# Designs tried in a protein design chat: VHH binders against tRNA dimethylallyltransferase (miaA). Part 2

Target 1, 307 residues: tRNA dimethylallyltransferase (miaA), of Elusimicrobium minutum (b2kdr9)
Amino acid sequence: MTIIIAGPTAGGKTDLALNLAKLIGGEVVSVDSRQVYKYLTVGTAKPEGEYKNGVYNVDGVNYHLVDFLDLDKTYNTGSFTADASNTAYNINKKGKTAIFAGGTGMYMQSYFGGMDVLPKADQALRAQLADIADKEGKQSLHKMLSEADPESAALIPSGNLHRVMRALEIFKLTGKKASELRTNGFADISQNNFMVYIEWDKEELNKRIEIRTQGMFGGMLKETQDMLAKGYTRNSPGLRSLGYAEVIDFIEGKKTKPEALERIVILTRQYAKRQRTWFARYKNMYKADGSALNAEQILAEYAAWKK

## First folded at step 9 (VHH)

Design t1 (from s1 with Y105W)
Fold by OpenDDE, look of step 9:
Structure t1 (fold): chain B 307 residues (1-307), chain A 121 residues (1-121)
Amino acid sequence: as target 1 above (307 residues)
Amino acid sequence: QVQLVETGGGLVQPGGSLRLSCTASGFTFSRYWMHWVRQAPGKGLEWLSGINKGGSSTYYADSVKGRFTISRDNAKNTLYLQMNSLQPDDTAVYFCAKVRAYSGWDLFDYWGQGTQVTVSS
């Protein structure tokens, strides 16, 4: 059993996920591109927890894919998808429910959309295709694609070997054309998964973001100073997280505190808007009122959904 | 139903002290960070102070640092704000706010009706 909880940043996803986990014996998989970083807690709104026996634990619930990545390391959709797959596997192996909770739309899409549609990379097949390209030329491989999937061939230049190979890989492994998969457009993951979206009134959310940011600034400042003292810089991927650049500007005297706060608020609101826009593409989500979240109600909705 | 009830407000002279209380019900109080915010006449909401679930960590706005102290008694489901050295610009309605998550820095989902604090000679 898998439950997806999506929503804007700081909208209550973590609380709902944890409550659900406690009710049904689940574990939480964080779908957040920033909470993966170590030490950054306040700025990323990371739930309070601690590592126990190699697993991050929040109030007795295992909370995965948080607080594990060094600030100088990059993390992307591919990384997440791989880690999430392993994590979900392990959770399921224990007979527990995986609850995916987060606001990073691309991560969510990659994991849930890719599982149903695209085969895993086959290294042996890729090697074979690469050999063909090396021996017979890139055009030969493109010709193969044109025979198998003319539409993909038309869209993918022969010089883009990676895309050509991927399209061929899909066809060879599944018998389906990559172009058919593309034409199906944006895979609505809410069709095959129980997906909850935590909804907030836009204006209310904006106001709440402002007061939240005021509260966070001191903590962010301390975190940032500590990280800088450790040798990290504004170019460290972790410190590229929302708000930290402004804090650094403040530290460096480039911005006043009010200026930094204002900018962080704007950026946060913009991010929330982007999240809302992204998740609006999913048509079968259960929309839960952020101001009145109830885990039991969510479970009831899930039961109805499965029926 | 979540309820937050602020008490302890009133009229005080400059330099005086007040202790605000916030009594919580309808949720597991000890699971959530709590905060104090205020709204002065004609001004927006201002964050003042926050406290973690267990009360071991406290945070303050620059405007109240050194003068206000936040604390909590989880056994009594009560949040406190000790306000010392009050100034006229501290005049406002004071609200306690509940955080909507296990993070102290998520959005507030509930706050009380507020208690009026007036600092005047």
Scores: ipSAE 0.338, ipTM 0.728, lowest interface PAE 1.4, mean pLDDT 90
Fold by ESMFold2, fold request of step 11:
Structure t1 (fold): chain B 307 residues (1-307), chain A 121 residues (1-121)
Amino acid sequence: as target 1 above (307 residues)
Amino acid sequence: QVQLVETGGGLVQPGGSLRLSCTASGFTFSRYWMHWVRQAPGKGLEWLSGINKGGSSTYYADSVKGRFTISRDNAKNTLYLQMNSLQPDDTAVYFCAKVRAYSGWDLFDYWGQGTQVTVSS
């Protein structure tokens, strides 16, 4: 009762997901760390929709996990996993297929593979822990670890400051002990789930990204100006979405428009490459030609896969 | 089968005007945003203008703002670009483009074959 549609940014995931949902009476669950945010529509390529009965609706299809989060709130793999579990349960309870569509591979892996994805380094927290080690000694930091996560403390030598600090950082950022995380080996979620990956020729996708970015800039600028006027800042989690920092640099006079555009194009192409690299780990995906997507073909492949 | 056919190109003197047309078939034209892009000799593609499904919102690149006007006629499945005050820098092949997703900015998924516009004296 689940279909996964993955692909690079600007690759046509949304259109395929919506067309497939219409064919089978399904609903879409967005797997995008930035489309969750309100107000940021153009720069995140959020599908045009409106709320109906408390659910974002795109051309008659319920489209979940978009446009609900304030720009000052964080969203991470834990948030996604909880929201996706509840959403998929409710969709399947109605007898409908949940179509997961997006490019945030970490979110997909966390939900479908049961993998705890480690948080990124927090420089402020690391500085605090380093200060404690400098003033009170490595043993004091290890004692803190033994109180928070005794199994990790038993395995990590007290002299290994880097590992002690990392385990403490994980606990403070996630509430989970490092000893309880399931990070050994990435499960190939394509082995037990029907998963479509939208393929593009790299040169062709890069060309499309460049045109898209040129066209988006004006709308991104207006969105950004409006949000800054409301009191949001470059430090607001939602405004850290790809491209918005560069637009803010332009607004503040730190970059010219050509400089901001060029930087956004580079970052977007790099993001698309990282997505391709991430999804290459999944060995049993149906690979669809992005230039010739056909929802009826995907449905036929899904039916065959279920056998 | 999606088809976009551009017409209206040709040779024009500096300061002149041309109106490009793009006739669409093989999809529900009124359901999609449409765009114009161009490619000058030896250069990459340049986005010029976009228009939403109903035609109520239009967008322009700085290079053409004030000189070019995008419009559409959904009853005729036709996209237009009125180009005024043409200069030699406007010499290019002009393409109309369909966006795939229900967002006007997701993926430019199909272009026509293009129509040549040459501005020279």
Scores: ipSAE 0.398, ipTM 0.780, lowest interface PAE 3.2, mean pLDDT 87

Design t6 (from s1 with Y105F)
Fold by ESMFold2, fold request of step 11:
Structure t6 (fold): chain B 307 residues (1-307), chain A 121 residues (1-121)
Amino acid sequence: as target 1 above (307 residues)
Amino acid sequence: QVQLVETGGGLVQPGGSLRLSCTASGFTFSRYWMHWVRQAPGKGLEWLSGINKGGSSTYYADSVKGRFTISRDNAKNTLYLQMNSLQPDDTAVYFCAKVRAYSGFDLFDYWGQGTQVTVSS
């Protein structure tokens, strides 16, 4: 029970995802390499939320994989894939739909592309592995995974029995590591997943990016000043997020405010173009008009797609 | 249909004051941040001010801070901009704008036809 919402940065993905989640009682999983970072809220357009029971909540909807990572930490496709797997499992276990929303195409490809290559579940084998876990403990099963697929074992906590069993199942069924299968070429993830792409006229999106950047600059500046005062630097992974290097240049006197703003606008437009090019490789996406998003229509399309 | 209608523009002398209104319809006004932007002759769009859903937080561009005041009346679905100490450089078409996302500065969704403000003697 999964819906994927993709589109350019600042393209309305968050709004559509939240509206869909409210209609069906779903939860959102962010697919954004910048919104993972704590402290960087305005400049990353992180949705306004508060923590409820340890989960970031936006207007009554649980919103996962945002606001958790220190600025000194790196986050990559492997990290995302591990976190997304655990998160989606927990959402689906509650009977809810996981709504993946973002613009980081490499993260989507890594997670969903790997799933499309993997063998289907084998219930007899899962029962056998579950019996081992019951008799010998979850650490014993994780040790088996460490021997079969050490790369997967490094990413999967021993307490996540479902993921440990899945990785072992893949190895036993194919003779290959799950980590190896996840890197086997480009897969069109729209073939086996319901995927919405939010389209924008290029000129309209560029206009919106310019105004957005002007409005955000003050907040980006405050955030950046606060983080520099705490001892973070331009080389901290989180502060290498789009726009923050340019704000640091302004703080250091290397750029005027108009120069920094113009650079941020240019870089954001270029990023949106790279996103369009990336997602054009997926052939079965439902194309939604960004200027007229309709969550009820998207839900109807999802219901039809499942049939 | 989303509609934003700006009114209150006109001709004013330097140093004068003017109050703009923006009446909203076709959406739940109180759920969204609202903003003012302007476009001077021969210039691109300039963001001026923003206000959160409840009106408790306001934000201003450096060019207007201290002179302009944004406010809203959610019961009347109306956004306001009080403009004081107007100068010739404030001459522009003024637009109110709605953002779509749950972040107050994400994506500007709609803006109106605008209202002309001319500051001249």
Scores: ipSAE 0.403, ipTM 0.779, lowest interface PAE 3.0, mean pLDDT 87
Fold by OpenDDE, fold request of step 11:
Structure t6 (fold): chain B 307 residues (1-307), chain A 121 residues (1-121)
Amino acid sequence: as target 1 above (307 residues)
Amino acid sequence: QVQLVETGGGLVQPGGSLRLSCTASGFTFSRYWMHWVRQAPGKGLEWLSGINKGGSSTYYADSVKGRFTISRDNAKNTLYLQMNSLQPDDTAVYFCAKVRAYSGFDLFDYWGQGTQVTVSS
């Protein structure tokens, strides 16, 4: 038994997943490209938990594929797919239900729908690209992407350096466009899987993101300072997660706190929008109202779906 | 049904103190981070303080650090905000906010009606 919970950032996926897991004896598999990193908790909205017997545990529920990756390591769709496969296998072996919860669309698609084998991360190449971004600006990389893969460039903001770099990496390593790999053979995974999408009113979500960001900043600042003190840098893959660059800018005096906050809000809203766009491709999702999530209702819907 | 009820607001002179309370019902209070936010006249919402599930970790906005203290009593399903050294700029409606996720800084999904705090000589 597998249940998928998707939705925008900060949409309540984790809470729903946990509640569901408690009801049915499940474990959660995180589908989030950023929550994999150790120490980065506030900025990635990683659920508060602890390691028990080698497994991250949140309120009595095993929560997988979070808080395990060093900040200087890279993680990609291939990595996720492999890890998720192993994790799901183990969960099922225990007779428990695997609940996939997250907002990283590509990861979700890769695991459930199958994607072309993507190349492994090339650290040397990434370093080169990062260097270009540092020397010539993020817009320079985005321009490179626009030339190589216009579709990806259209979808990926120049400020999202990680995604820009990944798309370029794919192109440079394989000669194939990331956009082509995303579109070719796209399968609607909601046809064969029970998939819940947490839906929010756009304006309400955007409004709430603002105040959320205000609260997050202090925690992010502390996390960032600690990581920098440990020797990590702006170019560490983990610190390229949404919002941390702005925090670093603040630390370095390049941005004021209000400027950093404003930028993080914008980036978060943009990310949420991208998530909505991505998941809109799945036509058979059960749409759950984000303002009134209920795990019991989800189970009822699942039962109906299985019939 | 989730309900948050803020109390403790009122009129106070500059330099004075107030203690706000938020009583929660309709959910397992001890499982969620809680926050205080406020809205001053003509201004947007401002985050003030947050506290984790067990109360061991607290966070504050720069504007209230050293003056405000957030705490909680999970046995009573109550969130508190001790406000000291109040200034006219602290005049606002204060809200208790529940976080949806098991993370400390996810979206707030529920708010109370708020309690008015007025600081004036």
Scores: ipSAE 0.383, ipTM 0.735, lowest interface PAE 1.6, mean pLDDT 90
Fold by OpenDDE, fold request of step 11:
Structure t6 (fold): chain B 307 residues (1-307), chain A 121 residues (1-121)
Amino acid sequence: as target 1 above (307 residues)
Amino acid sequence: QVQLVETGGGLVQPGGSLRLSCTASGFTFSRYWMHWVRQAPGKGLEWLSGINKGGSSTYYADSVKGRFTISRDNAKNTLYLQMNSLQPDDTAVYFCAKVRAYSGFDLFDYWGQGTQVTVSS
């Protein structure tokens, strides 16, 4: 038995997943590309928990694929798929239900729908691309992407260097466009899996993101300072997570706090929008109202779906 | 049904102090981060302070740091905000907010009715 819970960032997926897990004897598999990193808790909205017997535990529920990766390590779709497979196997072996919860669409798709094998990160290539961005500006790198993969360039803002670089990396290493790898043979995983999507009113979500960002900034600042003190840099994969670059800019005096906050809000809203767009491709999702989430209701819907 | 009830607001002179309370019901209080926010007349919502599940970690906005103290009593399902050195610009409706997720800084899903704090000479 497998249940998928998807939704925008900060949409309540974790809470719903945990409640559901408690009801049905499940464990949660996080589908989040950033929550995998150690120490980064506030900025990634990682649920508070602790490792018990080798497994991250949140309020009595095993919560997998979080808080395990060093900030200087890379994690990709392939890595996730492999880990998720092992995790799900172990969960099922115990006779428990695996609840996949997260907002990283590519990860979700890779595991449930399959996709072309993506190349591993090439550090040398990334360094080269980073140098280009540094010397010639972000727009130069984006232009490169636009020439190689116009579709990806259209979807990825020039300011999102991580995504720009990744898309370029894929192209340079495989000769295939990242956009093609994402769209070709797209399998609607909601056809064969019970998939819940937490839906929010766009304006309401945007307003709530603002207040959320205000609150998280201090925590992010502390996390960032601690990581920098440990020798990590802005180029560490973990610190490339949404918002941390802006915090670093603030630390370095490049941005004021209000400027950093504003930017983080914008980036978060944009990310939420991208998530919404991604998951809209799945046509058989149960849409749950974000303002009125109920695990019992989800279970009832699952029962109906299974018939 | 989740309920949050804020109390303790009132009229105070500049330099005065107030202690706000938020009583929670309808959910396991000790499992969630709690926060205080406020809304001044004509202004948007402002985050003030947050506290983790066990109360061991607290966070503050720059505007209230050093003056306000957040705390909680999980046995009483109550969140507190001690406000010292109040200023006229602290005049606002104050809300306690529950985070939806088990994360510390996520979207808030529930708010109370709020309590009015007025600082005036």
Scores: ipSAE 0.309, ipTM 0.699, lowest interface PAE 1.8, mean pLDDT 90
Fold by ESMFold2, fold request of step 11:
Structure t6 (fold): chain B 307 residues (1-307), chain A 121 residues (1-121)
Amino acid sequence: as target 1 above (307 residues)
Amino acid sequence: QVQLVETGGGLVQPGGSLRLSCTASGFTFSRYWMHWVRQAPGKGLEWLSGINKGGSSTYYADSVKGRFTISRDNAKNTLYLQMNSLQPDDTAVYFCAKVRAYSGFDLFDYWGQGTQVTVSS
């Protein structure tokens, strides 16, 4: 038994998921690539909670896959799929519904879709691989590929740096070989899963993003200063979360506060647009009005969907 | 229904003080973060201050830090903003805002109708 709550950043996904969980005795599984990180609470809008018996608990509800990963660690589609599978199994074994809530569409597609989605290019990772090729040669990079994904290495010439880097990138981002992930098509996960999408008028959401960013900045600044003091840097995977690079630019004097705020607002609105575009591909979602969310109505829709 | 009613606005001279109140009804006030925002003529909304459920943590925009004090009285379902050293640039409609229960900043849920503050010689 599974319910999927999707929506844009700042859209109310967490509130709806928790209200549903309380009504049916369910548990929430976070689908958010940023909230996995410890320490970063304000800037990721992580729900306020405390650990009970080793599980993050928000107002009486177990809330999984948040607040567990060190800032120096990466988290990818393969990690999510493994963690989500284990978590959902344990929730369902207790007789409870797993409520997946988040905005990271690639994670949802990977877990629910049955067909793997090849990840988009990661600029930072590609730069690191290119640097290795510059310093140690294309053949050294191809050797790395041979060890990670021998089938791809057999098909890709060592001189084709772009294809070698792409296959390595896929492995590092997903934990799976590119040779294992080659599939046809894009499965519409809303066909086989009850999926709610939280809709917002674009202008209304943009207004809320702007106010939210103004309010969050002080807390983001404090978190960032604390993490830099502990030795983390802008290159730490957790501090690449949306907005933190701009806060670091402010701390270093590269941007004024208004400049950093403007940039964070722009990036957040762009992220919300990418989320809308991603989720528009799913044809059978129940669309909920973000300004008037009603968990009881959502449960009625779920009951009807199961028939 | 949720209601937020702001009072205490008015005309004041530069350097003066005002205390705004926001009376809440239709929800359990003590379970929510509360905020003050304002809108100057012809401008967008500006976040000013926030306060957690119990009142133990307060947050301020740089433009008002040291001059404004947010507080709450959960027994009276009332949010306050003490505004000192008012300047003409503080002229605006002031709104109180409720945030949903699970994060202090995730979703600004409801707004009052606002109270006008005018700072003029």
Scores: ipSAE 0.294, ipTM 0.726, lowest interface PAE 4.5, mean pLDDT 86

Design t6 (from s1 with Y105F)
Fold by ESMFold2, fold request of step 11:
Structure t6 (fold): chain B 307 residues (1-307), chain A 121 residues (1-121)
Amino acid sequence: as target 1 above (307 residues)
Amino acid sequence: QVQLVETGGGLVQPGGSLRLSCTASGFTFSRYWMHWVRQAPGKGLEWLSGINKGGSSTYYADSVKGRFTISRDNAKNTLYLQMNSLQPDDTAVYFCAKVRAYSGFDLFDYWGQGTQVTVSS
């Protein structure tokens, strides 16, 4: 009951996701680290919508994880995974398909790949382990580690008290071996999820990024001026979104408008390149031509994938 | 089939005026932001102006602000650009452009064949 739409910035992900949602009665979950922020609409290319009964709605489609976070708040993979889990559960409970759409590959990997999040340090448990080391020696803790997590024990010297205690702490808090969690297992999320990647010719996408940035600048400027007037600063996490720092530089006289525009174009192309590199790691994506997106074709492919 | 047909170009003297029209068919015109872009000889595309779905918000590049006015008539599926105080460096092929449905500045995905505007004395 899940479709994943990935692609570069400026690549048409939102349009495809909304058209698919309308075809099947689904709902969209945004996978974008910056569209979560309130107020910043033009520069984040946030789909135009309005809140109805607590849910952002775009042309009749519920569109989740967009436009809810204050500019002074941070948002990360942990936040996304928690929010996405709750959102997907509620969508699927209604018998609907959750359509995850975005370009933030790390967020997708975290949620769909099941990246293990190491537990926060537990001072009480660390004190207990330190006491054992004080009374019975460091080798006693290492022996405990050997019994709980032999792979970690083989790698971690008994004299490295901090690493021995950390590995034991992880095991005692989670029941999982630190050796299993510390391994860099990159799960290819396209192996067990239907995933669409929107492809663009690099030169064609770059041309569109240039035109897009020219058109966005005026709106980004107005948004930025309004937020600065409200008391937000360049240090507000939301205003560190791509392009807004450059607009602030223009407002402060550190850059001319052409210089700010040029920098935003460069940064956007670099971001699109990083997205292409990230998603190239997934081997079973259905690759859709960005210049000719067709929601009915994608739906047919999803139906075939399920068989 | 999506169609955008630009008309109203021509030869005009510096300081003169022209009104461009773009007639749209093959899609629900009123659901989309529309834009004007141009391409001068030997240059890349330059964004000029944009207008939201209902026509209540308009946006302009600095190079044309105060001289050009974008408007739309959703009943006629037509986008307009009134161009005043034309200068020789406004010489270009002018295109109307459709953006995908759900953001005014996301993906520029289609433009017409264009109409030539030539400003010379």
Scores: ipSAE 0.299, ipTM 0.727, lowest interface PAE 4.6, mean pLDDT 86
Fold by OpenDDE, fold request of step 11:
Structure t6 (fold): chain B 307 residues (1-307), chain A 121 residues (1-121)
Amino acid sequence: as target 1 above (307 residues)
Amino acid sequence: QVQLVETGGGLVQPGGSLRLSCTASGFTFSRYWMHWVRQAPGKGLEWLSGINKGGSSTYYADSVKGRFTISRDNAKNTLYLQMNSLQPDDTAVYFCAKVRAYSGFDLFDYWGQGTQVTVSS
């Protein structure tokens, strides 16, 4: 079982995801291109948590794909898709529900859209492949993949048996390369997945963004100063996250605090708008009122959807 | 249901002090960041201060830094704002606000009715 929670920045996705996770025995997979970075917590609105047993944990819920990437490293849709696949597999293996929560539309599309064009799982074939891996080793399967789909083989480590098997499965069932299918056109992922969109009144959201930004600035300033002191620069991918450039400008005396705040607000609002536009492409989402989110209600809607 | 009740406001002379309290109910108080905001007459909402779940980290606006102190007692489900060296421009309705998410600076989803603070000679 998979649940998707989408919405604009500052929309309250995290809380809903956590509440749902607690209700149904789930774990959260963050779909946010900026929350992946270490140390940048305030500016990215990363949920407060701690690493426990190698997993970021927020109030007792495992929260994946956050706070792991160095600021000088880049992260893209391919990286996310790979990590998300592995994460989801592990979550499911534990018998838990994966809850995907975030506002990065491209990431969401990359992961779920690629899957929609893929054939359904063939358990018999998987068993056969698993048997090969067991008898001949994981490298044997990876070699098979490299022969069938070199691009997928390059992307998927041999140790990730699940992904290797899936890619092979796709090729064997369809005759098409998994790598080719991942690049195909837009698919409405809400058709085959229960997808919740947190909807806000535009004006209300804009107002709340302004207040939010006021509160965030001090924290962002501290974070930025710390990172600069460590040798990171404005060109570090992590510090290219929304708002940090303006903070750096302030630090350097290029902008006043009011100017920086105003710019951050504008950028945030623009980003929210882009998110809204992106997710509007999905036609079968359950639209939840951002001002009245309820995890139990969402669960009820899921039950109805599944029927 | 979530409830936030602010108290402690009143009339005070310039240079005086007040201590505001916010009593929370209807949610697990210790799991959420809490903030203070205010609205002065004819002005928009202004963020003042924030505190993390455990109270170990505090944040302040420049306008109140050094004068105001935010704290919390999770056992009592109460948020506090100690306000010292009050000035006339501190006159406003003060609100405690709950952050929706488990992040420190997400949207504020619940506010109280507020408490009036008036600083006047």
Scores: ipSAE 0.313, ipTM 0.713, lowest interface PAE 1.7, mean pLDDT 90

